# Designs tried in a protein design chat: VH-VL binders against q9h9l3. Part 57

Target 1, 176 residues: q9h9l3
Amino acid sequence: PRKMVAIDCEMVGTGPKGHVSSLARCSIVNYNGDVLYDEYILPPCHIVDYRTRWSGIRKQHMVNATPFKIARGQILKILTGKIVVGHAIHNDFKALQYFHPKSLTRDTSHIPPLNRKADCPENATMSLKHLTKKLLNRDIQVGKSGHSSVEDAQATMELYKLVEVEWEEHLARNPP
Below, E stands for the ipSAE of ESMFold2; O stands for the ipSAE of OpenDDE; V2 stands for 0.75 times the mean of E and O plus 0.25 times the DockQ between their complexes.

## First folded at step 3 (VH-VL)

Design Aj2 (framework fv_amlenetug; at its last look DockQ between E and O 0.02; V2 from the best seeds 0.00; counts 0 for: pae E 8.0 > 2, placed apart)
Fold by OpenDDE, second read of step 4:
Structure Aj2 (fold): chain C 176 residues (1-176), chain A 120 residues (1-120), chain B 108 residues (1-108)
Amino acid sequence: as target 1 above (176 residues)
Amino acid sequence: EVQLLESGGGLVQTGGSLRLSCAASGFTFSNYAMTWVRQAPGKGLEWVSAISYSGDYTDYADSVKGRFTISRDNSQNTLYLQMNSLRAEDTAVYYCAKARLAVAGPFDYWGQGTLVTVSS
Amino acid sequence: EIVLTQSPGTLSLSPGERATLSCRASQSVSDNYLAWYQQKPGQAPRLLIYGASTRATGIPDRFSGSGSGTDFTLTISRLEPEDFAVYYCQQYYSSPETFGQGTKVEIK
């Protein structure tokens, strides 16, 4: 449905030792995989670790990055009232300092039917990369240049669509 | 080809109301924020109102708050601007503008505008 | 609100000359949220530059944008006859979105 969006965020390390995960990129796609939002975001604190290998974030990306406060406002405007799909989405929400209603949240890392479809233990936490490969026969997060949050958001949406009917019915019977 | 076609403009008396429409085509209307921008005769551009891709968020210039209402029908690919309690200073060409993103962005496409004339 | 002040109000130049238009913001604006538009008489505005320095699709390379913080510039390296128009800067960094008052580039 058009009321559904998928989100993926990339984080960098801030704080004394870079242990604080701060939002540095956010991508949001609609049900069809169209990009609604994709911006580099400037954390309010100094970046200690770009975590480039994983995040794909480099110093050059922060030169014209959207300040966190502004980006957060934009993102919230997109998410409000929508079913938000993500993978391990609690990390994204934490980085956004925003928590979407549980009833409107779909986390592909915690959908047993999805794991079952991928021949994985239902209660295991599988990576987005693994599920995408197994169920969509697609390679994401390849190389050493970091992730593409757009690609990841699209993959997450596609994965959810595989189990959407079953899972939505389950949730209807078992509201969170 | 992206097309935006405004309609609904005309002559109205002070205190009157008009409803502008903007018919959109050539792009996925429901994916983009839309905006109304007006231009008084011989004057510059003035941002009037914006609405997010889904319609869940709206925003207005202080000059029109409480009087104008922006809305959209994504099933009809149409943007609206309900204008109430019109004033002489509302006289302008009103442009429908497509935002580059779902909630923001530059206006990469504009309609040709519709003239609203408010007289006493 | 963020007030954008453009200068000069009018720029009189001849074809072939370089045009430099300024847009100053009352407070800092992220580069990604500053745009330039061209408007010819009787026409709707046309997007020229967004993100302070990115040319919109179909815009000739004689148009360029630069700047950061509070000071932004639109440059037309070599004016063509069709470039004589009014130019507006716009910020969509914060609400309300605002336009500059415009700079008219007229033929000398």
Scores: ipSAE 0.475, ipTM 0.835, lowest interface PAE 1.4, mean pLDDT 94
Fold by ESMFold2-Fast, scan of step 3:
Structure Aj2 (fold): chain C 176 residues (1-176), chain A 120 residues (1-120), chain B 108 residues (1-108)
Amino acid sequence: as target 1 above (176 residues)
Amino acid sequence: EVQLLESGGGLVQTGGSLRLSCAASGFTFSNYAMTWVRQAPGKGLEWVSAISYSGDYTDYADSVKGRFTISRDNSQNTLYLQMNSLRAEDTAVYYCAKARLAVAGPFDYWGQGTLVTVSS
Amino acid sequence: EIVLTQSPGTLSLSPGERATLSCRASQSVSDNYLAWYQQKPGQAPRLLIYGASTRATGIPDRFSGSGSGTDFTLTISRLEPEDFAVYYCQQYYSSPETFGQGTKVEIK
């Protein structure tokens, strides 16, 4: 069996009107929820919108942040060859400018059995906060100054563990 | 010229539902966050809900969580607010406003507002 | 949530005078995520200042914003007749976004 990690990234707005989502924090946890990586990341472009109420990122965090190229290298070393779990993970990979094999990717926003356990429509995209409350009886993202990417990555891993056996079996019979 | 036009307001009984719409024109709707701000008669401004340019991020004031749902249709340049389980305290003029930025931020253009009156 | 308290509640002045409006936050508003709006009766609000000190497009230079942390100020250097209105501050740093209760600038 391959090693498994969970990832959650925070993005800030760069480019015209802050429309471009640029990586500004990344947290990676292992199967047991231990932190493997958690760094603020300096985008190569000027930040026009910190998106603080969702990202939790402020100007102060950028002063000693790891430059994007260096952070990307560190992150990819951790992800390569592993099963990577995330919620709406395509956004994280886009921000990392990285392609991860679909066979090793697990997106908790697109796992029908997980929604079924939460009494939600199987093909609906449910928020991480909603699934975590329904299935783990845990409140996340309770602060008013942005989300904790460590907390979100930990919750994402715990959610995946609830369906891991049945979903890995499904993927073995129906390879992506 | 940037225009935001609200519709769907009116008189509703307590416990009822109402859907507000905001038709946007004069700018690239899909590039900006949108918000609903309300103002009760003779009172100040109260932020209600926000949605990012893509719809990926939504947020709500505690007073409306679980009752109101913000959504957008970027193909139709329209913002929506679905209001359920309405209370007398929800009586207000509801403004649609455009954020300066893609996810959040100050609101540079506002509609003229639509009045919602909730009564028993 | 961050509570914004504006003072004074009402400011009575004559045209040509300087108006100074205060906005105090219950917690630090980081990154200058503070805006000021003008509202006239029966009209929607109008953005004046964002980022604590940046004038919005089309706003006359008699309007200026300053401050950081918990203390912010809107200054109108020389009141014109059209400036008599209600002014609101707003923070967009922390969820939920909040507005102050307003300061009414009225003719003396």
Scores: ipSAE 0.017, ipTM 0.645, lowest interface PAE 7.4, mean pLDDT 89
Fold by ESMFold2, look of step 5:
Structure Aj2 (fold): chain C 176 residues (1-176), chain A 120 residues (1-120), chain B 108 residues (1-108)
Amino acid sequence: as target 1 above (176 residues)
Amino acid sequence: EVQLLESGGGLVQTGGSLRLSCAASGFTFSNYAMTWVRQAPGKGLEWVSAISYSGDYTDYADSVKGRFTISRDNSQNTLYLQMNSLRAEDTAVYYCAKARLAVAGPFDYWGQGTLVTVSS
Amino acid sequence: EIVLTQSPGTLSLSPGERATLSCRASQSVSDNYLAWYQQKPGQAPRLLIYGASTRATGIPDRFSGSGSGTDFTLTISRLEPEDFAVYYCQQYYSSPETFGQGTKVEIK
């Protein structure tokens, strides 16, 4: 599955008042939705706010978590040379301290044909939960126990597949 | 009318270098990935290298990695292949091909090819 | 690397006959990313089919493609004299993009 993968990350609060977002979990799936990577990641800074309601990250997850530098190296080896699909993917790359080539990046939060299929405003930024419910008839991120980055990465790949042919042709005619 | 015109092929000795060029016209060059595909005499097609529409991503076949460099000049509508440390097995017709997509094939237009012959 | 294996190696037929060419991938690929090319002696390849089943611009209706996953087929419903050539499948699903080794369609 070297050509295309989907990624999703969960972040915790570090820095002053816990306002800095630091990577604490990353999941990567291939085109078929198989998990290629799923690890809890120990940020290099003290965790001020686990943000558990959204992140699903708890103190116990950090006990044997992979240090950020090591995890980043593992993740970047998987991403290099591939089309990487994500939702609001800039936030994931920022948490990884990484920039993926724009020609190989796909962001399901900014694909007008996907919004059109969901009967949403074409240029609106739609949540992953909303698009997944509308287009895949699935509920993700249910309850208050936090998001699953595996579930979210899998949903993101399935959403992209709905518009893949159209969008890849569009990008050839209108490169980002 | 889309046209791709390769040039720069010829006879070169093992260990030598050669630079191939491909002049493109009839389409918006900067929108599409470009590739080099080669074909040894009497053999099939082998993908050599590709470059994304902007040039911000390149990739190479393992057989040429470290020796060949693909590049493009979008202001001159030209694709290049710098070939260093040439070997006898690099002998082939080299085709310039336009991808239909910004980063990958399929290849909807091909040049007529330029022959590279590597001899000792 | 995804290896594409074409069969048969050579297909000997007469004009008017139906040709069926197979391409098998070493691992599953999306049918969105499978192409077929025709190549005549001394010429560059010509794109016939992309996305497993979509005809390229200007390709006659007698050419059709099908298949998914690991097994893909090119069919030429009624061979014309100009169709005797070598045919290649290609995947552009993952890098390195790869070609099959070719099927030669020759006159009996």
Scores: ipSAE 0.022, ipTM 0.670, lowest interface PAE 8.0, mean pLDDT 90
ESMFold2 (binder alone), look of step 5: mean pLDDT 93; pTM 0.949
OpenDDE, look of step 5: ipSAE 0.015; ipTM 0.594

Design Aj3 (framework fv_amlenetug)
Fold by ESMFold2-Fast, scan of step 3:
Structure Aj3 (fold): chain C 176 residues (1-176), chain A 120 residues (1-120), chain B 108 residues (1-108)
Amino acid sequence: as target 1 above (176 residues)
Amino acid sequence: EVQLLESGGGLVQTGGSLRLSCAASGFTFSNYAMTWVRQAPGKGLEWVSAISYSGDYTDYADSVKGRFTISRDNSQNTLYLQMNSLRAEDTAVYYCAKARIYVAGPFDYWGQGTLVTVSS
Amino acid sequence: EIVLTQSPGTLSLSPGERATLSCRASQSVSDNYLAWYQQKPGQAPRLLIYGASTRATGIPDRFSGSGSGTDFTLTISRLEPEDFAVYYCQQYYSSPETFGQGTKVEIK
């Protein structure tokens, strides 16, 4: 019924001792995995810790980065009214300072049938890397240079497609 | 209409200095990264320098590092390139270009270019 | 830095023919951060494609981009007279941003 997109965000450390997670990149893909949005985003506060091992963000990416206020507006226009798929998606929404309706949210870290297919306990929170390797036979987040949010968003959409029919039926009968 | 107008090019002797300007209009200048790209006569494109929307971050090609300085004045909607210790190999048309808002790096609008000729 | 090598250096074709231009990167250009530009004599470059395959606003559908990793292609399905120009690829994945040396598409 509603259009579906997948999102993945990367965060850097700002604030005292780099303890605050601030949005530094956002990627959004459509149902087929085509990129709708992919921008490096400049936090309004000084970056203390790039967290490059995980985020893939380096100082060079900040030269052409889109300011947070502008990026947020663009992202919200894409997400509004759509089914949004993500992995541990509450972290992405927190970084965006955004509330998305639960009825239109799909979190691949909390879909019991997906864990079952991966031979994992249904209520466990499994990493995107583990699920993607187990179910799609693809390695993501490889090497020491950090994650690609485009790659992560694409993997997340493909994971959701494995359980889409079953899970949408479940949600229709058991609304959140 | 987005418009970028370069000025300040001309003939200069080896070891001399020039300052290029790029006057921007038709968009909110302070929201976009800006770049300088040059092209030597009959040659290809070479990226020279970039500056973030606020001016807080700058980057340079190794060939110009330590000699060129990029800056911007967001109140005047103007981008600058200060060129010092000029060499014959710096002879080129210098283009001012605007980064796209939807992707970090490709340059969606370009100025007409200004010719810099360095001779002894 | 990432070195981009374009081939061929020159394509001699007639209007109506298909042009295929290659761009090879010395190392992987992740996230498809690759763009294509057109430049005519005496003019500034014009953005054609970004994100390896997304057409810029106002660009005719005869232009298409494809590829990933180290191998990228620009295709012009049916050359029009105005398409005879020099074409450059550019990566914006890693600083410094770099351009290929260009492919000249010429008539005859």
Scores: ipSAE 0.005, ipTM 0.502, lowest interface PAE 14.8, mean pLDDT 87

Design Aj4 (framework fv_amlenetug)
Fold by ESMFold2-Fast, scan of step 3:
Structure Aj4 (fold): chain C 176 residues (1-176), chain A 120 residues (1-120), chain B 108 residues (1-108)
Amino acid sequence: as target 1 above (176 residues)
Amino acid sequence: EVQLLESGGGLVQTGGSLRLSCAASGFTFSNYAMTWVRQAPGKGLEWVSAISYSGDYTDYADSVKGRFTISRDNSQNTLYLQMNSLRAEDTAVYYCAKARIAIAGPFDYWGQGTLVTVSS
Amino acid sequence: EIVLTQSPGTLSLSPGERATLSCRASQSVSDNYLAWYQQKPGQAPRLLIYGASTRATGIPDRFSGSGSGTDFTLTISRLEPEDFAVYYCQQYYSSPETFGQGTKVEIK
């Protein structure tokens, strides 16, 4: 079987009024949900807005965080040549300043059979939280202390596995 | 001012090769992704290939994958497109363009284009 | 790949009229990663709008973009003679980046 990983990133606000999204945490899990990478990442720019309600990131996490350039190199070594699963994964790749081949990318926010199983319109972009609740009967991203990128990456891999056979067959017949 | 100047186009036979160059000036070349976009005579725009700011990551349209190679030399502010195994369908004006950001995205500046004609 | 379909193929209008151009995506284009370009004969494209609604530097305010998801619109509120051109939409949300087939705005 081809090597497959799932990724989820957390971003903080940098730049004027915190409008720029900068990578501040990345979690990567393998097919079985085992953690391959999970590090807080120090942006090269001053953090204006930690976005803690969603990111789960606080100033304390930045004290020993891995600098962006180093973390990026580590992450890309894990992703290169693998099928990478994510939810709205373009945000993660943008934060990483990285271009992953479309043929090796799986975005659980854009898999019509997955939406159909969740009783959602096939062309809608559904949240990871909604799909995980409907299809895995699990509540993720609960409370006010922010999201766990490990939990989100694990949920994303499990969601993909529900449609993997069908979707890989579709992609083989309809290459991206 | 931002300027992009393509060169290397011309007439080539089916199965042949050409190398296009794009000389960039007026911005910090190493901070931005670059792309090649082509346009067949009388037709619309078709994205061909992109390269990240560092050159670490490249991407290609399925129609050219395995035949074309995008590369960049940040020390010389130059973008390249090596085109091999050319087909009649590759006949087009080839534009180089600058992305607004380091990876990809909307293309805010474009060169004048260089014509590539592929015939038997 | 995300297919962008523009309509109409040709708009025949007079100066001073409003032009409304549609771009529909085969899949949702999230985060407003949708751009619009203008191209005149013999010239390279010019970026008009990015992020679905943000005007590029130097673009007159008669150009506006709107929409989200799969349905996007470029509006030219009051056509000037120099606005008669071909217009392309482009998504940069998902690789490969794709362009619509174009809408020609021509003089009636």
Scores: ipSAE 0.000, ipTM 0.465, lowest interface PAE 16.8, mean pLDDT 86

Design Aj5 (framework fv_amlenetug)
Fold by ESMFold2-Fast, scan of step 3:
Structure Aj5 (fold): chain C 176 residues (1-176), chain A 120 residues (1-120), chain B 108 residues (1-108)
Amino acid sequence: as target 1 above (176 residues)
Amino acid sequence: EVQLLESGGGLVQTGGSLRLSCAASGFTFSNYAMTWVRQAPGKGLEWVSAISYSGDYTDYADSVKGRFTISRDNSQNTLYLQMNSLRAEDTAVYYCAKARIAVWGPFDYWGQGTLVTVSS
Amino acid sequence: EIVLTQSPGTLSLSPGERATLSCRASQSVSDNYLAWYQQKPGQAPRLLIYGASTRATGIPDRFSGSGSGTDFTLTISRLEPEDFAVYYCQQYYSSPETFGQGTKVEIK
């Protein structure tokens, strides 16, 4: 009965040798896959490594990017009170410096029925790319120009929909 | 030891200009957003302006937009506030503050403040 | 913008007593991104609590924060002489950052 959204974030490297992951793009989609939010985000720290092969972020995207503090406020307003779906979502929440209630969080990298449908061990952490190919017969994260956080968020929502009824029933009986 | 030291405050006439400075030490200045917060005599705290780590983005309270300009010099570890078209309502102690971690709030370190008095 | 309203405006107490200070937000402050500051006469504000309930480094255990949604509380369990000051709440959930108008804790 609660509204549901899916999120995917892209990070760039900041700090010593670019080892710190800082938010540089966030995409949020609704249940039907419509984009609610998609912005490039300017980290508060100097960018050392754009990680372009993975993030798709380039210097040009930073010119008119939304500052981290402003973007974070906008994103949190969308997420608050909603069921938030993500893949390895702890990384997204860490980049946002945000705590979302466990009862309203759905991580498609930690849903045993989803792995079961993909013929994978229930407790294994499978990649979004693998699950999407196996269960949706779609190739995502293709090429060397970086990933699309919109594409990843949409795929994550579609994956969750495959197990939604079963998993929501499980959570109702076994609250986190 | 983190230290923020404001300077440049003083008495100025209505319509005049002042430039405030904040010298930072004890942390990697270029990695953090910085802010100015003011406090009128006997009144509460009011956020004035913020600037990103690189200086590329700035934000302002509606009460000062178009009159004040925030800037920074990362090579000198210094934050600035250029104040133009000053009004009596701008009379306040101006604090320089650093955001905790890498966000623009909460503010974990504050300078001592510098008094700006605007009179006719 | 989120408006923060503090109550009471002034709290008159004696050393050793418990102080309870309230901060009410005009809309929900998600993730409890609410901070409390102490300001003594002639000094800059000092961060006491952030995340609604996390004490800043060096802050004594007698200070505690709590709250949910739009209602937040700062409690000083047993007032020491140095605790008589003005206290401000601040939200950092939504830009612009906003402060409450302050609560003055004064000696009776």
Scores: ipSAE 0.000, ipTM 0.453, lowest interface PAE 17.2, mean pLDDT 86

